# VH-VL binders against Acid phosphatase 1 (APS1), part 6

Target 1, 240 residues: Acid phosphatase 1 (APS1), of Solanum lycopersicum (Tomato) (Lycopersicon esculentum) (p27061)
Amino acid sequence: TENLNSHVFPRPLIIEYPEKQLRDELKCTTWRFVVETNNLSPWKTIPEECADYVKEYMVGPGYKMEIDRVSDEAGEYAKSVDLGDDGRDVWIFDVDETLLSNLPYYSDHRYGLEVFDDVEFDKWVENGTAPALGSSLKLYQEVLKLGFKVFLLTGRSERHRSVTVENLMNAGFHDWHKLILRGSDDHGKTATTYKSERRNAMVEEGFRIVGNSGDQWSDLLGSSMSYRSFKLPNPMYYIL
Short names: E, the ipSAE of ESMFold2; O, the ipSAE of OpenDDE; V2, 0.75 times the mean of E and O plus 0.25 times the DockQ between their complexes.

## First folded at step 2 (VH-VL)

Design c6b (framework fv_cosibelimab; at its last look DockQ between E and O 0.00; V2 from the best seeds 0.00; counts 0 for: pae E 11.8 > 2, placed apart)
Fold by OpenDDE, look of step 2:
Structure c6b (fold): chain C 240 residues (1-240), chain A 124 residues (1-124), chain B 112 residues (1-112)
Amino acid sequence: as target 1 above (240 residues)
Amino acid sequence: EVQLVQSGAEVKKPGSSVKVSCKASGGTFSSYAISWVRQAPGQGLEWMGGIIPIFGTANYAQKFQGRVTITADESTSTAYMELSSLRSEDTAVYYCARVSGYDYVWGSYPFDYWGQGTLVTVSS
Amino acid sequence: NFMLTQPHSVSESPGKTVTISCTRSSGSIASNYVQWYQQRPGSAPTTVIYEDNQRPSGVPDRFSGSIDSSSNSASLTISGLKTEDEADYYCQSYDSSNHGVVFGGGTKLTVL
């Protein structure tokens, strides 16, 4: 409520960077902003000049802080919800870059600079060693504790169900109500369409989609949208 | 393909002014800075100043401040450089060049397209 | 303010490698990107290297750029020198202190 005047507060120590680094950072920060706010889509790979920026972001404190902030807000929202007694209130989580981190994979694949290789990614998935996003795990546990039914809705193939389950459990995720993967009939569908259809089915079954967490807009948008959605940052790749 | 076409050669008397034009085509004019660079006979390249058309404000080399005016007309995709109080040492080929960059550090970007140059001769 | 100093001329035989230096007088050479331009007689300059070591499309991989912070200089290296490489070469950078663009004095490359 108070009008903050920048002249009243001491200026923080300014670390001077080379002008070209500042320029590149500004360009890439701007790019990340517009893609994360869904103002630039679709895109195939990150800008070449932003390779270092994206890497530094993903492995640095910025990504973690943003994940933490989104998860904290989601947690506060979850606590504020008056859940029904029928057990039909649902929280949806995506898996990749939402519950599990694929940074180990992308660290070897230039953090989104390379065109996506489904074969190599499948090999990674089949290892079942993706670590948990800590803040997401915390939120996950919180919503369960509150009484939400947890649905996991992922773009991964049904053929990877077992390894995905194993990975999730090893990462600390338990007691989900349902894990939904792509079946044979889902081939060729956009993520938006696929996930919308799955949410529609949930609603038809009588569930109320109260919260939805995902790193892609295709996780959140379309039909049967959640009462409130939470977009986790992911500047490495875009899924339509 | 982006092209910069400059106005023709000029012959001027000392003390007079010259205004050179640079018309851009084949790309977005407003999003790229236009710089002016001159080259005296047998000499090197010398930056004079530049402008971001959409902002309408120009930066000038200290050497030419007060004597050079750079403007841009977005409607015609044309940049202008006017140099006043001409001297014999102002005899040079004047180039316009497109500079990538819409940000405040546009000067740090390369000059990726150049005009053909305009010879300005100052003689009594 | 700073200046960029280049050798006035360099010469080398076809097939050999030549390096043109560009030394910044004050401030760090790494503080701002360095561009290199090629200019043939009677023609406008063309970019051969930008952002220290990037090649525009159409520029052969014989051209490369580098930065040496220890000597506070940038270098343009041309390998497999060809007769067509004979030209004047200019380095260019940005002076953040006055928001100005600075060119080197230029180097005349002669292919022997």
Scores: ipSAE 0.035, ipTM 0.553, lowest interface PAE 5.8, mean pLDDT 92
Fold by ESMFold2, look of step 2:
Structure c6b (fold): chain C 240 residues (1-240), chain A 124 residues (1-124), chain B 112 residues (1-112)
Amino acid sequence: as target 1 above (240 residues)
Amino acid sequence: EVQLVQSGAEVKKPGSSVKVSCKASGGTFSSYAISWVRQAPGQGLEWMGGIIPIFGTANYAQKFQGRVTITADESTSTAYMELSSLRSEDTAVYYCARVSGYDYVWGSYPFDYWGQGTLVTVSS
Amino acid sequence: NFMLTQPHSVSESPGKTVTISCTRSSGSIASNYVQWYQQRPGSAPTTVIYEDNQRPSGVPDRFSGSIDSSSNSASLTISGLKTEDEADYYCQSYDSSNHGVVFGGGTKLTVL
């Protein structure tokens, strides 16, 4: 029996939690760490028990603080670089969850608990209304001002070029030097393979890939990797 | 094949206006920047402004701000440039030009789709 | 706003090499691509170099482009000069601050 002595000293109710309950309540924070450190196999949905955790992270201050910190570090790196005199220093940005937020779409799809539906996602993309990630827009503007060439390298299909350009411009992104989308010859490639091949082509053309901002490890790893890579958090989905 | 066909030559009096058309065919019209570039006799190329039709708003070179109006009609795939308060120094060949790529930036791609040019002569 | 300055004219003999400069007055030449156009009398311009140093299909490889940040300039180089290269040449870049296009003043190339 627990000792409650309200007449001499207040004695609080002390509850001992089973170790399993405490471990289960902490699983989601450790899961997200493992996701973001590239230590999970390919996966299709977030754990069911973590749905509320992912929602709270994405819509609360945690996600914003983390993307802001990544972009701040990237900006400091960009300012520190001595650019060459040939105009061949490049900063690469991914688009989805790097420049444009699909959080409105994912809020209707349980923040990654639902298996990806490419038909419904394409309808969302075709609206052309994804908002900017504010700190990414700031970084984007800074690297342009510093004199980098800016290339946008996205897994979006070439058939969506027009709406993607419209969305980017309405979200505040102007003056990129290239926008690279998947063509018909890229069908069936993993994102790692596709992005590696396009970076290889940039290097063959004489570009130096100085910085690369992306939310997926497939944006950053593979061949012809940037001198520095900047991984934005995204626990809602995984792209191979 | 993308083609740009412009309206015919015009002779105008000082103080009047001219409106030159540029009909696009062979590609998507709304998504590509269309620029207007003029060339006075014996002179170089001068950018006047341009429009991206899906946005409906134009950018103008500061020299022409207030005198030039650039519009687009998506239903006919036609861009227009109207220059008002004409002077003798406005005598030039007026070109419409479109970028070769899909990006919406004005100078990221070369202008490699050019209209045939429209001679506008301003004389009394 | 910035200007692009080209020499008014250049001349050179067939078989020789000519270089046409394009100097940017403020801001870095490297911040945006430089295009080069060839224009023959009575014709619209045609692209000979885009994205600083790329050649469109059909442009011979004796045409080359480069940029030099130390002089803040771009260059068009034509080697093995031929009489058919006689034309006006324009450089072009983009002014991000005003979302506007800037042409150089043009260079008349004479092949003697």
Scores: ipSAE 0.006, ipTM 0.553, lowest interface PAE 11.8, mean pLDDT 87
ESMFold2 (binder alone), look of step 2: mean pLDDT 91; pTM 0.930

## First folded at step 4 (VH-VL)

Design c23 (from ca with heavy chain G56D; framework fv_cixutumumab)
Fold by ESMFold2-Fast, scan of step 4:
Structure c23 (fold): chain C 240 residues (1-240), chain A 124 residues (1-124), chain B 108 residues (1-108)
Amino acid sequence: as target 1 above (240 residues)
Amino acid sequence: EVQLVQSGAEVKKPGSSVKVSCKASGGTFSSYAISWVRQAPGQGLEWMGGIIPIFDTANYAQKFQGRVTITADKSTSTAYMELSSLRSEDTAVYYCARVSGYDYVWGSYPFDYWGKGTTVTVSS
Amino acid sequence: SSELTQDPAVSVALGQTVRITCQGDSLRSYYASWYQQKPGQAPILVIYGKNNRPSGIPDRFSGSSSGNTASLTITGAQAEDEADYYCNSRDSSDNHVVFGGGTKLTVL
């Protein structure tokens, strides 16, 4: 009994605004969605009305569940890939908010509500005590055991190389093929431009960028993109 | 230098509870997690659970779920493990151990620093 | 849930090479960490990840991993290496930490 002779019209989407309390509660959830989908213009601080929301998200189950899901999906993809036997299949990881968490720093700086202070952040970096993100360490080990070469590509300055190596190893990361930091020639470049140029160099050297994990779209977009990109959430800050 | 300093030996009666402390010095307390691992006389190492102080979240091994509680006090950089309804089989050395990370699944991180252990003896 | 299996005892002659093994399904996905424990002392981390030594651990200690098996190798065993050795890793089914049963190394 098919009703093929009836006029079938799509039901129009009717959007009713929730009561004020629910609408206010959803404002920050929708702001974060827009941030994570790369639909927001460049920004310097989180909205003041979302300060409590961002804090509860970052130190609560929301952040943990989302980084777990992204890393789990990346791991499933990695397992599905047939690697070449030439050792040239690469997985790229960003460092900050991808392998290492700066939550101890941001917990003292209102989780993105304060304008970024590069001097204070550099002091934190030099302590070398940023903790690992567990789901990323899990993915990191899985990727290594599958036979991928791991490249670490960070916006950190070359002057922080020694402390970054120490921090990564103390946090459980090891056996990367290269750790690439910003040199003097990279000063003034956007992260998108800088990371694109480094990926271009990898491809030119004969590597295949199979996967790329980062918390910013600037870690993932541009030229010489990976076959698959995996974006971890980060509502605390934006990097162009 | 990182050190984990544990509370002294305890002798307890069956049915009571024990609360062991682990005070961390060196490093940022909020930058790591603390696990509790026990070892009965002549037996191997057994993970009980751990806590991530910055999140105030604890995870427990299934065997100990319901009678172990792990807490942390950031103001004193001290983690605690409380075990209730003590039995003679709970006689063991209890270690705290540090993990440099925020991992709800603890085995992928090395336990890089260990306390010296707290002997808990349960006898009547 | 997955568990880690170790032989309970192994012997090596002074100056010779010994290999201690740890086996479990979780090791297909995760590297094992290795701990040395001497009588009356807390465990000490000796190997983690693919083949990394903490500062202060002698070069004679090395790690390897293949399939569901992780190995700790001591090349040129010394008397002070006599101890219990434990592996640990993830129990992927329960999201918990699992230790192997331990291997007692005797240096003859």
Scores: ipSAE 0.279, ipTM 0.711, lowest interface PAE 5.2, mean pLDDT 86

Design c27 (from ca with heavy chain S31N; framework fv_cixutumumab)
Fold by ESMFold2-Fast, scan of step 4:
Structure c27 (fold): chain C 240 residues (1-240), chain A 124 residues (1-124), chain B 108 residues (1-108)
Amino acid sequence: as target 1 above (240 residues)
Amino acid sequence: EVQLVQSGAEVKKPGSSVKVSCKASGGTFSNYAISWVRQAPGQGLEWMGGIIPIFGTANYAQKFQGRVTITADKSTSTAYMELSSLRSEDTAVYYCARVSGYDYVWGSYPFDYWGKGTTVTVSS
Amino acid sequence: SSELTQDPAVSVALGQTVRITCQGDSLRSYYASWYQQKPGQAPILVIYGKNNRPSGIPDRFSGSSSGNTASLTITGAQAEDEADYYCNSRDSSDNHVVFGGGTKLTVL
């Protein structure tokens, strides 16, 4: 008969990665870090070995927790600001991947693994059904209630103005002071140049850019920067 | 165009559980959060919880935490609310309602579309 | 108890203006949404945000907000406006949605 004291109960699996798999996982963590810190040169698609990593990040707790944290920190900053009596304190919001999520589109286009298709993306935009990012809507209402003027500054073309307004209102956004889209004069400009020029115009009009929320460094860097910038994560694509 | 179609009325005994379904049509199911709101006879609206199907995340009102489970099946565009350990005071109409966005806490968004309600009666 | 307080009943004469109020600390930070519910029916959204109206909602419905108070105003009340009206907003703890207790509007 066998002695029961000799039996060993099952234990949880200890994950021991082969050298190649461990290297690839660390590479994707490192890649996202350098993307979000603006240390990566301009790029067109995510690394193919990171496709599963990016998908799991975007539709999992990582993305949600990080956008929540960014919006919470922005809200605390907004509450700490003493607004002027002239109604000229401004908060700027980017639209795509900042107020509206294009995740339904990118879920059909491999979360950044496919080269950007402007024709297909324009068709999606024209549907006017992009969902709101909840943490950004929360921040949006908070800054409005605090008395900030809200400017929406988007790389979307003026030809999409009507559908963008409809989408934003259906998603719960309202009472912005201005919605600024790319006009004919902005054709061919980088997003950094275009958004810098628009912020310069705001400052020249006498507005103080107290806060600025965007998912791309091109939303935040350049001339006439906000007093504080808040960057939402976006590992799916890069805009110069 | 957008419709939320709920399952039919249920009569349950105290101590049992009930699972109500809410099938979404018109528009992409994954673009929405779905909340469950109940209303006891002659009483007001009470939020129970909701789910954001694309993230697979659910959130529950404290009063119902431990008794309610909200799930979603993206392949059938259907959300479910299961309430266990039923009591007579759980007799109510149970509504599903859509929020057009991704929010764990749905109070900052309008509930823009509602199901017609599912009557759950708990009696012995 | 609800964090949003509404009067349980209000009356208005046909063609007159009525204001329904919702009060709570969360309204200092977030706008209220307003829902109309008729007997035996699901609620429908009538106002959201500062003063936004969904497609199909008559322009006699409007919203306003000040401090910890949100208001739904119906100018020129009609018989079909007789219903229960509910406000909702984000809970001050930010962990759930909260509804007001509801206001029963009688159109005389």
Scores: ipSAE 0.407, ipTM 0.750, lowest interface PAE 4.4, mean pLDDT 86

Design c28 (from ca with light chain N52Y; framework fv_cixutumumab)
Fold by ESMFold2-Fast, scan of step 4:
Structure c28 (fold): chain C 240 residues (1-240), chain A 124 residues (1-124), chain B 108 residues (1-108)
Amino acid sequence: as target 1 above (240 residues)
Amino acid sequence: EVQLVQSGAEVKKPGSSVKVSCKASGGTFSSYAISWVRQAPGQGLEWMGGIIPIFGTANYAQKFQGRVTITADKSTSTAYMELSSLRSEDTAVYYCARVSGYDYVWGSYPFDYWGKGTTVTVSS
Amino acid sequence: SSELTQDPAVSVALGQTVRITCQGDSLRSYYASWYQQKPGQAPILVIYGKNYRPSGIPDRFSGSSSGNTASLTITGAQAEDEADYYCNSRDSSDNHVVFGGGTKLTVL
């Protein structure tokens, strides 16, 4: 041991870090990035320290700009596709957080900090008033006018078919080829399994799944994947 | 029922600014966007811009970029349109209109409810 | 705007069918909405989307679209249909809303 005052020591590298609020934002930006790149294990709620970050992201320009970009890229892809003359080219849309926004519900439920309550969510669904996501509505209309068949594939239960149709039509969505909801045989399946099985059925019927839009990786991964998949951001919740 | 109530008529001098309000009642204010559309005497409808209150994002027609500012106050369910550097050609009726959903520009869904209009006269 | 073109005026005899047209490249990708405006009043939405009408709008109003043209059809025109009619849609180039110049309908 030597006397520290008598020795020449190199000065430590001192890196100035942002104030605590900015450091927390960088942590939460990193968390959101790993969520959106499918690098996080299944989770039930957002990190408590990221509650303000997620809220500001969801009700700020960040979310709006990202959903706009994803939909614009999807539209460019759709325009580049040569459709067959048989009417069998399909675009699949998820409903929740893809065509319809549940932000009014989540604003009363802490933007992902609360464990999902299916009873309370069902009450919201039964109101039939979820607003459209404008960039998705634009994409929806572009895809229809290009001649794609649109399939809506949702994790919502068949018992909510009527109110879901009403909400979609009031929000500006029309002329889909088929709206597919969870039937009795689908209860207890993961979203990945359920949606894969429904896509398998489409392929066996002779449809080509050219595009698929959803906010969860479970909307996009599995079997009978689309030629191109487009993932909208959603840091509020995770569905297996 | 949804209702949009606009502020009263205004007479302004050239070079000044005007701020028109649009108070929404009925329905969920945060579930919709609000646009501003003007109509000069004997002329057609002209879109100025819109705002999605929940996102705090506004978009403006190119003609008005730099002169118009659209804001919203969620606590009072009120949208505002402020137009600066007024000229005589800004004399018009200014309407607020609701856009269904989260889109400050109309795509495939309507301006489904309209305010009665606010007359702004610019004279020297 | 120049983005959507409407004829300035059209006439129809009472009880006859009239078609009002709106033309623009954005209509190849998006549906037009149609608004009725009577003197001294705010516009009222009459048709939106492919061919949808708000509650309270008579079934004599219908919409159609083909290529770069959208049409509003009034089957069996009534005296109260005399008004200015505006189409609107999305401007594909900058994602802004555009209106047609308006068509004055006279019911003879």
Scores: ipSAE 0.301, ipTM 0.708, lowest interface PAE 4.6, mean pLDDT 87

Design c35 (from ca with heavy chain S108T; framework fv_cixutumumab)
Fold by ESMFold2-Fast, scan of step 4:
Structure c35 (fold): chain C 240 residues (1-240), chain A 124 residues (1-124), chain B 108 residues (1-108)
Amino acid sequence: as target 1 above (240 residues)
Amino acid sequence: EVQLVQSGAEVKKPGSSVKVSCKASGGTFSSYAISWVRQAPGQGLEWMGGIIPIFGTANYAQKFQGRVTITADKSTSTAYMELSSLRSEDTAVYYCARVSGYDYVWGTYPFDYWGKGTTVTVSS
Amino acid sequence: SSELTQDPAVSVALGQTVRITCQGDSLRSYYASWYQQKPGQAPILVIYGKNNRPSGIPDRFSGSSSGNTASLTITGAQAEDEADYYCNSRDSSDNHVVFGGGTKLTVL
């Protein structure tokens, strides 16, 4: 055992300007923090100087620990909720980067350095092989077992419904109450507007949106917000 | 069509090591994780651990910590399980199995495809 | 380190219904997956989640879950269903898989 005060406060701190390597790491850590706290203006690609940082974060322990923490906190919240006896308590999950990981696709597209290519992404989606995020699958089963109805609310087009269902089931997801994709009437809407309108429809039908999990602020903000929102990290891309 | 092809049977001396391979075909190797499950003669299934090839990260059951090493080679779409300090009690069939997911909580994923198994016999 | 408990043996007559059960505290929070293993063969996934079948699994296989118990039901058992059946789920520890001890099904 040691006296921590003799080691923690032996001398005053000296603040020096960081070396370039530390400055670049701190810049990218600061950028990611600002992204995840909804303080950055809309953007199309990650900063070029943060390319290595984002890759190392996404395939390293940082991403894994943070999605685990978010899902664990969501699970604790879910367990604390007194559900009604009418079966109208809902948990909403976004699909991409929330239940299914597109990391295999983004590993071939520089983890956010490339401008989004909808044609190439659609080809990946059509393969139906996106892996599950295990921490989200754990949470998914927990909320189902607690008696929540699960709604899946995705920005994917209705034309991808069949492959999305197949991918979700192959990844271990099951027994959702409704899977909602973008219809023709939703073409051109921002994700925030589209998802707000769908949540509003749920509330008008008498559902209580108790929890909502997503990787984008556009999954969580707008009208008819959940009682609690849980945001998974995603520094690779931004959706308005 | 997904297929997991395992290496052939092994006969090993006590105290040696064995390395079993599992080659995946069908689908993107980086889109799934590979788990290793063994079964001693007349006994049940026992999970040893697994690996996520895209990350190169492995997780091990407590019983096998320090004796098992699970690796993956993305260029050959092959996962490996190496078990060291072999004892007669390690005589078993060793299976690889796929999950269509990442290894944040292993027990929540179904093992959707299995290899045919590799028999490892430890004898003097 | 939670255990999943299965009855070691069950018998059913041809064409009749049999239910195989798996019990454990983890099943209050997580669904079990069910695997069929025939002698000399690798296990195959037959049920996952509440009641989902992989492609190619016969309609006679179904699952259910209530409290700390998961069940595999075979309605109209066939001779080829004679096998060992294993459940698995999440252990209480992070990133740990637990299997039940297995149930040997004999079709009379």
Scores: ipSAE 0.519, ipTM 0.793, lowest interface PAE 3.2, mean pLDDT 87

Design c42 (from ca with light chain N95Y; framework fv_cixutumumab)
Fold by ESMFold2-Fast, scan of step 4:
Structure c42 (fold): chain C 240 residues (1-240), chain A 124 residues (1-124), chain B 108 residues (1-108)
Amino acid sequence: as target 1 above (240 residues)
Amino acid sequence: EVQLVQSGAEVKKPGSSVKVSCKASGGTFSSYAISWVRQAPGQGLEWMGGIIPIFGTANYAQKFQGRVTITADKSTSTAYMELSSLRSEDTAVYYCARVSGYDYVWGSYPFDYWGKGTTVTVSS
Amino acid sequence: SSELTQDPAVSVALGQTVRITCQGDSLRSYYASWYQQKPGQAPILVIYGKNNRPSGIPDRFSGSSSGNTASLTITGAQAEDEADYYCNSRDSSDYHVVFGGGTKLTVL
C-alpha cells in the first residue's frame, strides 16, 4: 500500500542535491554501462528517462574524456607492436561516430530518443560536413606514422562514396589504403555480417588486422577479428 | 561560403582588457572549433587558445593561461577572445581561425578559414 | 621560440624548385600543416596531412615528411609565391598547437 504525504508544518529548508536526481543519474549511468559492455539485447531508442543524461554525456566532458582515453590506449598499443617489413599490418577504422561525428545531426534529433530516419540522415550525409573526432584524428596520424596500412570500413552505401571522401579529406583524414562501403550485394546484411565478410577478405589477401577502432560492437565482433579492438562509446544508437 | 568576420581595430591603455569578436557565417557553428592566433609586428604566428562551441570547452596556451578567456555564443555564431592586463608586448594582429573538427589544439585539422585579423595597439 | 624550427629566410630563382623545412620531435608522430602569408593578409592553408592541397592551391605545392622533419616544396616557383611560410603541428606534451618561426621566401 502506498504511504500518502501528510502535511503538518514545513521543516527548515535543506539545500542539497535532490534524491530523485541522484537516483535517475545512477539508473542512466548503469544503463549506459550495460549498453557499452554489450549486455543489452538489440534496441532502437534510448530510455525516455535518460534523454537528458545522454545529451549531457554526448556534449559534455564525459564523452570527450572517454574517446580521448580509448584513443590514447590504442596509440600506446600501436607503438608497442613490432610491424612486419612487408607493409601488411593494418588498422581498421569505422567512419560514423569513430572518425566523423554526427552530433550536429543528432542534436536536432534528440540524441537517440527518436527512431532512426534514414531519409533525413541521408540528407545530412549528403552535406559532407560532419566534423572530425579529434582524438581519433590523433590516433589516425599516429598509426600512419608508425607504418600501418589504414582501411576505412563503413556501413555507408557506395552511392555516398564521393561525399564521404570529400568529408573525410576536409575533416583532416588522408592517405588511407582503402575505403570500403556497402555495395549492392551487401543490401540487407547486418553490420556484423557485412564487416566480418570484409575482414575475411583482408585476411585472405594476406593482411594482418592488428587494430580495429569502432563505436559499435558490430564494428569489432564476428570473424577475422583484429588482434586488439578498441571500442569508442556511443549511447545514442545501436547497430546490429 | 564560410567566412569569419572579426571586430574592428582597438587602441588600449596598459593594464586594461580587450575583447575581440569573430562571427562565423556559412556552415553550422556547432560543426567546428575556433582558435585564436596572434602576430606581433614583424613576428611569427602564436597560438593562444581555442574553443569547441558545441562542448563549451576552451583550452589555452600556457603563456596566456590566466590572462585569456575564450567564449562562444551559439545564438549569434560568434566566438570571443578577451585578453586582460594588457602590456605593450600585446600589440599585435589577432586572428580567429576555424578547425573543421572537435579539436582546437591541432593544425592537422586544417585551419581552413581565417578571419582577416583585428589590430590591437597597447599604448600609453 | 616554438618547438618547430624553420630557417628564417630562403631564396629561389624564378621557375626553380625550393624546399622549406620544419623540424621538431612532434613531427615524428604528426603531420605538419603549411600556411602562406603575404604582407598585410591573413595566412592561407596550402598543405595539410601527408601531401594534401585544399581546392584552389596550385599543384606546384607539395608536402613530404621523414623522421622529425616536414618539408614544403614549390616546384617551378612563381613571383606570386613570394611570402612567409609557416608550419604547425600538435604539441603532445601540453596538447597545444605550435607554429614554426616562419620562413621568408624571396623569389629572385
Scores: ipSAE 0.534, ipTM 0.789, lowest interface PAE 2.9, mean pLDDT 87

